# VHH binders against Polyisoprenyl-teichoic acid--peptidoglycan teichoic acid transferase TagU (tagU), part 5

Target 1, 284 residues: Polyisoprenyl-teichoic acid--peptidoglycan teichoic acid transferase TagU (tagU), of Oceanobacillus iheyensis (q8enf3)
Amino acid sequence: LIYNQVGAVVDTMHSPLSRDSDPDRQKEINQLYKEKDAVNILLLGVDERDGDLGRSDTMILLSINPNTDKMIMLSIPRDTYVNIPGRGMDKINHAYPFGIVDGVGGPDLSVQTVEETFNLSIHSYIRVNMEGFQQGIDAVGGVTVNNAQAFSTGGYNFDQGQITLDGKQALEFIRMRKQDSRGDLGRNDRQRQVIQAAMNEAASFSSITKAGEILDILGNNVQTDLDMDKLQTLLTNYAGARNNITTMEIEGHGETINGIWYYIVSDEEINRVNSEITGHMQEQ
Short names: E, the ipSAE of ESMFold2; O, the ipSAE of OpenDDE; V2, 0.75 times the mean of E and O plus 0.25 times the DockQ between their complexes.

## First folded at step 1 (VHH)

Design s09 (framework vhh_surovatamig_d1; at its last look DockQ between E and O 0.16; V2 from the best seeds 0.00; counts 0 for: pae E 13.8 > 2, placed apart)
Fold by ESMFold2-Fast, scan of step 1:
Structure s09 (fold): chain B 284 residues (1-284), chain A 124 residues (1-124)
Amino acid sequence: as target 1 above (284 residues)
Amino acid sequence: EVQLVESGGGLVQPGGSLRLSCAASGFTFSSYWMSWVRQAPGKGLEWVATIKQDGSEKDYVDSVKGRFTISRDNAKKSLYLQMNSLRAEDTAVYYCARDLTTVTPFYEDAFDIRGQGTLVTVSS
């Protein structure tokens, strides 16, 4: 039933983590943004279905350094075999529903699990559903990308060269891999282009007030612990990083344990991820 | 409890055919895109084919296009892969999966794999 309450509730955009009741932690995070220091933001993509526990949680870590104007996007495989606090070894994407069931919060347990797995600090989160992604693209007036190779998918034709995409077209554009001769390289390029184009459109607004109007439209489909001051700081001081996005993948192998398939990541690979993110954050 | 049980694998000579089956339970099968993915010895997971909830849309990796056909029977809660003109390179453990990519806002290959898979060996 708790899943029905969370899944059926129309979430406001601003939803603080339970740790935000800790004044010392909040002072640390607020100081980071005020000093314009490097920050780590966890993106959670969720499937908002009433009563269905088979949710799809996509986790992307955004590590943004305004001193170098660089951003790392780290995709965390949903089936990664990790220790979930209070639950034990399970798939990392199970942290979200477990957090809801246990009353600690979906974003809360997801953030904690990522922090403990990679030994990294997560300063903020953004949770978005399918509708919120599409509405976000539509709200900025669509995105214009330079398509390297013509292809068709999802009932749409994407011409080579400069094309403008609405929210539905943008979603199909970044999901296409199968017909792309470049495979993963093509997918990574398209994802980067859409994200860069969306950030560019957002950064082109004349004021934070216009950006706030767009966020009001998204309100029920986006949940975040970012307040208006942090959002303003991201748009004015961190937005330059949109021009220098590097994608990272986590190396691992598939293994079936007691009839359940998991993505197994070595301690060496965990340490590599930690070192690359930490090194990125410390650059000047 | 979500369950996906694969069957139909075996040893076959190059040029031969096999039909794989997947029995689904514990969820609303007709509400999900379904996929076949495979893992060759010493390699990572590779997506093979996907099918829309109602069967109206199908996609394949280029290496199997024209040789493999994905289909589903929502009344039986079953997914199938007809494999023709098999090659040594098709040797792998084949898994059926709920394709959660279609319900996430971010691009990610999100395959919910539950079964032990079925082994397909193409050799003389």
Scores: ipSAE 0.014, ipTM 0.450, lowest interface PAE 7.3, mean pLDDT 80
Fold by ESMFold2, look of step 2:
Structure s09 (fold): chain B 284 residues (1-284), chain A 124 residues (1-124)
Amino acid sequence: as target 1 above (284 residues)
Amino acid sequence: EVQLVESGGGLVQPGGSLRLSCAASGFTFSSYWMSWVRQAPGKGLEWVATIKQDGSEKDYVDSVKGRFTISRDNAKKSLYLQMNSLRAEDTAVYYCARDLTTVTPFYEDAFDIRGQGTLVTVSS
């Protein structure tokens, strides 16, 4: 007999954290989405091809408040000097491969490390590799952004003004830093625009068969602890926040310790980040 | 101890030239991409140029393309920036940096600045 293909595909990419086996936690998270509470979602961009177990080279906390229709994107520098549970002080992006090696789980230790570092709750995660990013953008037919300044990188030309990017172009567009006269603000703006455009395309999915086809293309290139109900809720009740995205950076400085460069973040800055995210989540 | 020591700055007229040098020690110089980064008065840090470990690839911020040339000598553990056709907007403290971003980071460039920099002043 006929099975629900969208449910089957979501179940295939569904990869719960070990802590999610607790029924009380699952009830708590389900209630949070049901009550339309603010949620924190950790985005992990990983590269698993380069002869190691993969690292979280991109870490972004999305804090979504559907009651104010606001979203904060907190960029977490991959080289941030943090305590990784069970390992001691290291770069935060090493939490992912250490989680795998230690039998905790890559996303599990990454989430735990971010939560303990910033004293924040993370309710869901989405892990994507570079191929999944490219395939996702391609599957929705590309994304349209307003490029502030013409540049060329990765073998592509990016004209000033409104441009449409396929998956490979989008990846190079968000990775460019060195040519941007606006520095980190420009990088964050490009990333925000791509994420916003991708969410706009995702929010247009009204047919279960279209969603299923896109999710099938993503396959193992996307892992998440979100189930179908939570994905539907994000694409409906939480979608308004895509229109008011604020980027947030973590201030710090570089320091080399025993020949290894780290991004050092003060306790004051950690407290500022916690206060701003928590305040954002509690607004009504 | 990792050291990066910049030199070659000074006062120069618009249209003039300067050659900046960076002496590296305390690490395997040939294993790192190297960059020049500058800070103009009242501004933040701005990336200027980057060069691959073996010198085979170079990249520049648009405002200096065709005027600046980055180079390295791995035997001398030295990084250079030849600056021609200097303009008032090139006035800054210039820093030599190890580029700690791997070839395949998702989006982050990290510059390891160790020296006090060298001041370039372009003024008539």
Scores: ipSAE 0.000, ipTM 0.192, lowest interface PAE 13.8, mean pLDDT 80
Fold by OpenDDE, look of step 2:
Structure s09 (fold): chain B 284 residues (1-284), chain A 124 residues (1-124)
Amino acid sequence: as target 1 above (284 residues)
Amino acid sequence: EVQLVESGGGLVQPGGSLRLSCAASGFTFSSYWMSWVRQAPGKGLEWVATIKQDGSEKDYVDSVKGRFTISRDNAKKSLYLQMNSLRAEDTAVYYCARDLTTVTPFYEDAFDIRGQGTLVTVSS
């Protein structure tokens, strides 16, 4: 009965990509999870504002290998200069609103853009807005992170070292971008830390009831193409990978093209990222 | 030649006010976001304020909100920073910087052009 209730909540969050309607695609993805193969999940954090479709300001690729119990967390800088199908060269975080406007879907175009940019397969996605993020952090009881540099933003002071953050604090923590000498890379690091901490907190909950409560709190603020079976599989068969997380950063440089600043990534770097992720997935 | 020249710095008592100016040349000033950044003695570069091309959007570091006002005159190719209620912690060299970003995070290379700076000292 409880399982059914949790399932119902998950169903409200279930938002398959257009390509997921293909029976062959469904079979492929289902097989990956059933056979405990490595999977790539794209996390999309979208900043939705009034009157704004939002942009995927947070893009993180999670590559999870249950055979090695290792995970790679790859942050994709939002300003990465890439080709967006149907739109041309632009910032990668623009794929999301473009997908909405073009009618293909925000997650759809984002996933496709990442796949084509890095020549990787994305098997699943999770999209969360700012409200959902905040609620999620609160739902897990807060997160503890190791802050590399003290800073203040949004009315909060974040000291250097281990700090515990509630939902609001965590949101401000991961959104700060103007007081870090590393720029977006620093922000990406903070995002990774919070996500990792959140995963650890979530993993501490062994009951499906607690998971259901968390999901219920998140509500419509989360969309994913993961169904209940795959979510359960991630929480059980893939959970070990959270203990062995490797962070990956994309090297690049800033460049102004036609008056707009972009994060430029070389083909060599793209290939490096591809090789590392692919190699990780192939490890037994 | 692209150039930014800051002026208006000096010694002021706590609670005092200063107005910084920046004169731009060698580029289309009205086409760029502009920012003020500062570097306190022994500290790294800190972002202070940013203003959109048409002045319709402004952003500030939290520590100066309500005290500092950034503005610009595109006809004069000038950027300004009105600093009120100055504090000792505001002591720094202030730089005018051309901002190549719109919504991107601050990092040093986001400002491809920066002036020589003007020193602001707040002391009793």
Scores: ipSAE 0.010, ipTM 0.275, lowest interface PAE 8.9, mean pLDDT 87
ESMFold2 (binder alone), look of step 2: mean pLDDT 83; pTM 0.835

Design s10 (framework vhh_surovatamig_d1)
Fold by ESMFold2-Fast, scan of step 1:
Structure s10 (fold): chain B 284 residues (1-284), chain A 123 residues (1-123)
Amino acid sequence: as target 1 above (284 residues)
Amino acid sequence: EVQLVESGGGLVQPGGSLRLSCAASGFTFSSYWMSWVRQAPGKGLEWVATIKEDGSEKDYVDSVKGRFTISRDNAKKSLYLQMNSLRAEDTAVYYCARHRYSSGFLYRPFDYRGQGTLVTVSS
């Protein structure tokens, strides 16, 4: 038995307007890239299979400062208990399908929910499904990572040390959790390694035309508000930050509320995350 | 120095009214979208209302539509929130917030916020 009100009444924010239709917002974001200001990009990995039609099972905030050549990669747990504008308290990964159902847009509601939860500005997003992830890795020629511990999953054997992964192998590499003593922290480290390695391959592009060719190959498997000018700026001015990635985790605990398991994050921890990211962005 | 100073909070009975004020200084007030945001005890921040720099556009969270009215006086550099038909669930610290550019709260978080004013709705 789940009602929108049980013992406490919680006011919810209204549904957002279409972000892409706001000319003031677009002008401001364009100016940030033009001036080489620090930017926050939300990476959404959507699982469109196994009956999960559009949930963002991977949510990573990339905070990039071109003035320090540093990047923070914040992994946001998909089950985080948050207020979703127009829907109330729910898992953060439900913002994506709710945005689609409400006609607002999956990325739009996801971005707004992350912004309001952490009190941070999100300037761009990249949404990728499993097929797009695999095609992207293949398009850059594969990725080379340094595997901390040998393991086997998905019909593949991953040796310890330096290994090269194609798209299918990379997907299984980042999905493995059960055979890692670090659990989700180990999976987050593997996600960082693959993303960093993909950035290293992308940075080897001789021209912006190659980036455009890759986007054409990916088609509907990738959705982003990064245009060709912003992508060129990222490759020219922001790419150095790929060599200085710091991963951040969000501390919390599991709790079952009315039969549903959630990841509960304190206001103090939300404030810590905000402070670390805003401090990073303000470094000279 | 950007400064936002809220006032007008207090204890009021359910069904009562309060008018919150925010005095702005240190910036060109007439060039910014402004918002009221609140935080109930033990809860996160909740957006309440937004007003465009010239007052021509206003928006509200659904739970306060028809009860709250946001307004501004650019000559006096002041933002207001008229709160009518107050409910226990309106109990919160209310903050005056400035947006970085001429865009709504939904796509541009505050770059400055006041210290807040406490509103308690209780019998």
Scores: ipSAE 0.000, ipTM 0.101, lowest interface PAE 21.6, mean pLDDT 77

Design t02 (framework vhh_etentamig_d1)
Fold by ESMFold2-Fast, scan of step 1:
Structure t02 (fold): chain B 284 residues (1-284), chain A 123 residues (1-123)
Amino acid sequence: as target 1 above (284 residues)
Amino acid sequence: EVQLLESGGGLVQPGGSLRLSCAASGFTFSSYAMSWVRQAPGKGPEWVSGISGSGDSTYYADSVKGRFTISRDNSKNTLYLQMNSLRAEDTAVYYCAKEGYYDSSGYYPFDYRGQGTLVTVSS
């Protein structure tokens, strides 16, 4: 049975947060999906390299409102200077490895840090590593993006305008920062473009069989607290929002504190981000 | 004054075992997560394993998972790394780490104290 196959594959990827042991919080989150209310999903891309534990170098908040068919994609700069619970002030992308070392969980501490920094509720997360990213892009048949500026990296040439990327090309496309005058902000823009394109390709597959094949490929390289019911609800009731995406950047400035470079965000800007996201979620 | 003193390294043949120890002093040991970090000659530091302050949660790099076991004895303020099925690629100086460190090349999320202990896997 296809449903049982997809459910089993999802369960192998299913890594619930420690808060999921709180029945009141889980009932609240389950109710939001059941009633098709607005939800916030945190995307974590971890870059595991020699010497790296797997910092979350990609952090994107997806705020999805199925009642308006609108989505906000908020890129959170990886070097943002924030209080990490139990650790103190540090870069936000360090929450992931600190959560692992402290026994809290990488996704757990990352979600908590984002929630406390922006005073927002995060209802679900999806964590993917570099291998899972490549496999996911290949599984949906590649992605088509509109490239703002021609560049070359990783042995590939990326032309300006509409280009189609396989998994390896897409990985190099989202990792490039050195040749972009915008640095990390330009990289964030490319990450959002690829994610939107991937959602468009995934939405073309309404078959549970195809969904099962994709999940089987991704299994060990993706972790999420989304169960089969939530994933099905997202595909059937929230997917329309992919056609109406507003992208958001967080305004700030670079500063070196005790020899370490950080991205500094004002309380006013944090309040602006909070207001934009909560206003979006409350629209009917 | 914070001190971390590593010991237990040495020369071992491929397939052999070693147990590393780290004696901690100068801070409340049970309140901090601890890690083992290694550095091969001419390479940057590589995180190997981590353990929560209570000892209830352990984490491993894929390269050592199933072969290495991290543990701690909070009553003795001591961290351990049991290394089994050692390979030539495991040859490195191993450091006991409490938190991050900074140098001219950037910031690393782990801080290591003392001299480290050299592990050489060779026939």
Scores: ipSAE 0.000, ipTM 0.121, lowest interface PAE 15.0, mean pLDDT 78

Design t03 (framework vhh_etentamig_d1)
Fold by ESMFold2-Fast, scan of step 1:
Structure t03 (fold): chain B 284 residues (1-284), chain A 124 residues (1-124)
Amino acid sequence: as target 1 above (284 residues)
Amino acid sequence: EVQLLESGGGLVQPGGSLRLSCAASGFTFSDYAMSWVRQAPGKGPEWVSGISWSGGSTYYADSVKGRFTISRDNSKNTLYLQMNSLRAEDTAVYYCAKDRYDILTGYYEDFDYRGQGTLVTVSS
């Protein structure tokens, strides 16, 4: 019989936020998943190569509504000028290392900063590093995307049509063709395709052994407050939303303050983001 | 504290060449993608070129493709821009920028600390 090592690996990845010691908050979050209500998950891409503590250079809010089978992916610019609790005004991606230094937790301060900035509830988080992204894609045997236009970058050739990407190829695929600092529609489409393809691979697993192998490889490269029941619920009841992903951007402008560049977002734009996400979550 | 110091600019005639350098300190240079950004008189910033953390991938704006070459020396914490076949429209202050290639959002340009820049003037 198969020895259950999946639970031990999930326990290694499972890092609850300090707020989860509040029984009322944990009960509220558990009830949302149990009732299959809309949930907000903060995805944090960190890299230990970004300095000793790592910064959350990728911050994506995943707003998932299983009743409409729709998901909004909101990319939060890492240089957004925000108030970080206990630290004052700084770049939003600095919340992660500040949380570690201050003993409150990197994901904890990051989640709190996003919640306070947009006046939104964040119900769960997933933290992944660059190695975890590459290893995750390699572990599922690659991701298959439909490439609109042939191109070459990073020593790789990406043919038009259906192509299968390993972890390193997937990184080059989503990073290709920098035309300006705010990105372009082609890059957003490639990002969406990779995330959707990864969700499709995850949803296709029917074997606990395959799932266990993937989790073992990811190990320390993924941290989350999602427990086994919530992960199961996401794969069973929320996965349909992967077929209806809408990307959302935050409007702002660059400004240099005392030699440091920041992305400045108006209160009006913050309120628009709040209204759009809240409206999405409340749809039948 | 991230510090970037650009050098190598000057006055050059059309068709000439210049090599720009950027000395980086205050961060682990080999962990970051880097870019060159320019600002022409009376215009906003324009991204020119980018290079991955290892130097294995390079990217160029269509306006400079085939004329400019970006490179880096991670052992010296230095970024370079070789500019050939210079045109009057290349006249600008050139800045180097510390980038992070976002895992999920794709390539995104940011400036943790913008240097003073180096002025390139292409004129007779």
Scores: ipSAE 0.000, ipTM 0.221, lowest interface PAE 11.1, mean pLDDT 77

Design t05 (framework vhh_etentamig_d1)
Fold by ESMFold2-Fast, scan of step 1:
Structure t05 (fold): chain B 284 residues (1-284), chain A 122 residues (1-122)
Amino acid sequence: as target 1 above (284 residues)
Amino acid sequence: EVQLLESGGGLVQPGGSLRLSCAASGFTFSSYAMSWVRQAPGKGPEWVSGISYSGGSTYYADSVKGRFTISRDNSKNTLYLQMNSLRAEDTAVYYCAKDEGYYGSGSYFDYRGQGTLVTVSS
């Protein structure tokens, strides 16, 4: 019964990429999950509202190796100056709405842009909107994070030190940027902290019934190319990696080009990111 | 929510004119500086023009100075770009953009609209 209901919810969330029409690519990706090989999953948090296409203001690459039980969590700064296929040089978070406008698909163009920028294969994606994020945090019972500096935003006060956040508080916590001396880098750190805390809280559930309730709550607010078989494989064979997370940041500098501010990343830094992710994936 | 809806693009001959409009909603339009940004096929975005919250100050990229005029009507929550003496190199999708700060301060531009296509053909 639960499997039937969970399957229906997963089918609602399931949105394959256009590249999955390539049978060779689909076979390669399916084989990785079947063989329990390392996989790269792109997490996209979109700030979408009624009438707006949204931008991927949260972009995190999850590189998971079930053979070592290790995960790398790489934050990609939303203002990173990159070539977007078909559009040219722009901010990486614009790939999402451009994909929608051009009929390619938001996740599709975002995945392609990340792959081409870092010369990495992205095997799956998960897209979450603001409502899905809030519902997910509430569904796991809230998250506890260690806040580096006190601040106030969205009508909430966030104390320094250990604080517990509900879904609404967590959303404001990860959206705050202007009061942080590190700007978007500080925001990226808060995003990674909340995701890690949410994974740890989810792992405290020992019941298939509770997992089904969480999926029912998320519904249409989450979009992914992971089917039921891949989700089950992640839960049974990859979940241990949540206990061994290494976080990564991309080094760069701010620069204004034609009146628009960008985060500029060197070719050397791109190569470093590629080497660290590739080395992680190949580890036995 | 911030919404920006661009219109007025189209096909025009070299030397022709077009007037672009941007209808803004979801924020206090009269309190923010606004800009026009364009993106030509295969190129990165280029800032074109900016206007202060009151309309008292206007700014232009050297490539359009003397040909384009930015203006706003705060009573209608609308931004305009009058484009004269159009050239083939003006061919691009044009976006209007909200800036929470003053133009040129390195502020983040929010341009979520579909844009409006301007094609200058011979």
Scores: ipSAE 0.000, ipTM 0.298, lowest interface PAE 13.6, mean pLDDT 80

Design t06 (framework vhh_etentamig_d1)
Fold by ESMFold2-Fast, scan of step 1:
Structure t06 (fold): chain B 284 residues (1-284), chain A 124 residues (1-124)
Amino acid sequence: as target 1 above (284 residues)
Amino acid sequence: EVQLLESGGGLVQPGGSLRLSCAASGFTFSSYAMSWVRQAPGKGPEWVSGISGSGGSTYYADSVKGRFTISRDNSKNTLYLQMNSLRAEDTAVYYCAKDSIAVAGTEYDAFDIRGQGTLVTVSS
C-alpha cells in the first residue's frame, strides 16, 4: 500500500533531465546506484512567485558515499560568478530561470552549469519550492538548530543557541542574508543546519502514516529525476551517510563588476573543491 | 520593460534630511520587495535598506539603522527613503532596485535592476 502510494507520488515529482534521453548516460547513472557507488545530487531550492520563473536561492551539492557512510554537503553561493552555457558570465542562480526561458529546462541548465564550473558529474537533482519547504518542515514537527548569532527578520526574532523553527520560521531563517556579516556564506550555514535537522527528524519517523503524509506534500512541490528504484536505494543503502556529514563552503570574495555584486571564486579554489569531492567519492 | 526613476537627491549639510522617491513601472509593484542601494565615489555598490511587497517588513544596514526609514505606497507604485541625521559618509548615488526572487533586500540581487540613480552630497 505504501509502495503503491509512494509510486504515484514519485510519478508526480518525476521530471527527468533532457540528457536522460541519452541511453548511455542513463545506463551509467543507473549502474552507479545499482553498484552502491558514490553519487552527487544537486539540491535546488527555488523561490517561485506569481509569474516569476524562480531562481535557485539554495544550491547544495550532496556527495554521498555509501561505502564510507559519509556525505559532503557543499553550499554553492547563489551569486557565484560563472559561465552559464548559452548566456555567458552571470550569477549561478540565474541558470535556473535562463534554462526555462531558453527552453532547455531550469534544472537542466542549473545541473550543466554546476558540472562545468566544478568539473564534476551530477548524477541526480532534487528541486523544492518555498511551499514544499514550509510544508515539509511542518510535517516533520519542526526543526531544532543551533543559531550562531541572534537576528530578526520577517517579523521573527531568532535567539542565539538552540531554537526550534516551524515551516514559516525556517523559511525566514534560511532566507536571511542582508544582516549577516558573512553574507551568503552565513545563510548557507543556516540552510545546511535546517536540511540536516530535517533529515534527522525524517529518519526518526516510525509511523507509516506520517511518512505517507510527507510524501503527499512533497509530491506537489518537489521535482526530481530520481525514479522509484533510485529513491528506494537511497533510503536503504545511502541513508546512513546522514549521520556523518562534512559541510564545505567555497572560499571567495565579493567583487563589483560593472555595478553588479558577485561572489568571485578562484581557479585554485574550484580545483580544491573538485579534488575534495572526487577524493571523497573514491574512498573505500 | 521594468523602469525605475529615482528623485529627491541634492546637496545637504551634515545633520540634514532628504526624502528620496522612486517611481516604478513595468511590473506588479506590490508583488516585489524593493531596496535602496548606494554607490559612493570610487567604491562598489552597497545595500542600504529593503522593504517587503506589502510594506509589513523593513530592513536596514547597520550604518543607517535609526536614521533612515524606508516606506512604499503601492497605490502609487512609489518607493521612498526618508534620510535623517545625514553624515559625510552617506554621500553617494542612491539607486532604487527591484529585489529579485531569491531574498528580499539582498545587496547581490538588488543590483540587477536599478534606475539612473539620484545623487546625494553631504558636505561639511
Scores: ipSAE 0.000, ipTM 0.168, lowest interface PAE 12.6, mean pLDDT 77

Design t08 (framework vhh_etentamig_d1)
Fold by ESMFold2-Fast, scan of step 1:
Structure t08 (fold): chain B 284 residues (1-284), chain A 124 residues (1-124)
Amino acid sequence: as target 1 above (284 residues)
Amino acid sequence: EVQLLESGGGLVQPGGSLRLSCAASGFTFSDYAMSWVRQAPGKGPEWVSGISGSGGSTYYADSVKGRFTISRDNSKNTLYLQMNSLRAEDTAVYYCAKEDTAMVSYYYYGMDVRGQGTLVTVSS
């Protein structure tokens, strides 16, 4: 029997974490949304195909404070050297496939690994594969971004200035790194612009019916522990924070250990990240 | 231009052994992890095994762990897969794949370059 499943309606994308079997933890998370308190949402972009154990190529922590109307978007480098529960020291993006292999769940182990690494509470997650990303952008009618430098990739030409992207174009836009003189900083800026633009389009769908249509289109290409009530709360009470996004990067250095390249982050940097996020969340 | 050429496949009886090779060119071989990926008839691709750029770390899918051994010779730009105790379910086209970094990814999703693959058929 499954007594802790949220709702009686089968929502293909609604996939609660195993920790949701803890009624005290679920009560705490539900209370945060009900009281319109700050929340941390982990966004996982996975590169997966039929038969493959995908890895989280994109890991972004969204820290949203509706009391200040501010959001921090923290990009977590996929190669960050961390302790993965049950597996030991490895790359943080390996938590996703390890969770699947070990039977604990990809999002479950990813969320737990991020929480333990940064000593932060993650209240919800959203997992999107490449198909879901494209469908999501298309479902909101496309996104308009301000492109800093013209470039071409994936058979598309991206002009400098304001451009409108469909799902396929948006995917190529955020994946381009080799042609960017700014490297990862440029990629992170493009990811922020697309996410912000998608939030702006989604905020125009204030009706439950429109939100439901988008969720139906996304299907199994998006997994989240957000139910319809939490999604509605985000649209009505948290959406203003999309206009005040601060991006955060994690400072570190590359190091090869036994032939494997890792992104090494100091304890001081982990503590800085923790302090910035917790300070943001507690601001009134 | 990255080029990968697989060889060593063939017909083998259950319980038999085969050694696959992959000759690589067009990049600094030792700087990149390499993986073996297989695709059985009518199925999607399945990641099988990976090895770090230096050869210091090796990884295996549970389905092949203890039976297959991945290795590399960086002086010859060549990747190997020693397959022992072969089973009918190991029948597939085997491809070698270049990773984006010195680290194994545990999955297959696109490849800059892959060869034609090498067919392994395990039958009685």
Scores: ipSAE 0.000, ipTM 0.135, lowest interface PAE 15.2, mean pLDDT 78

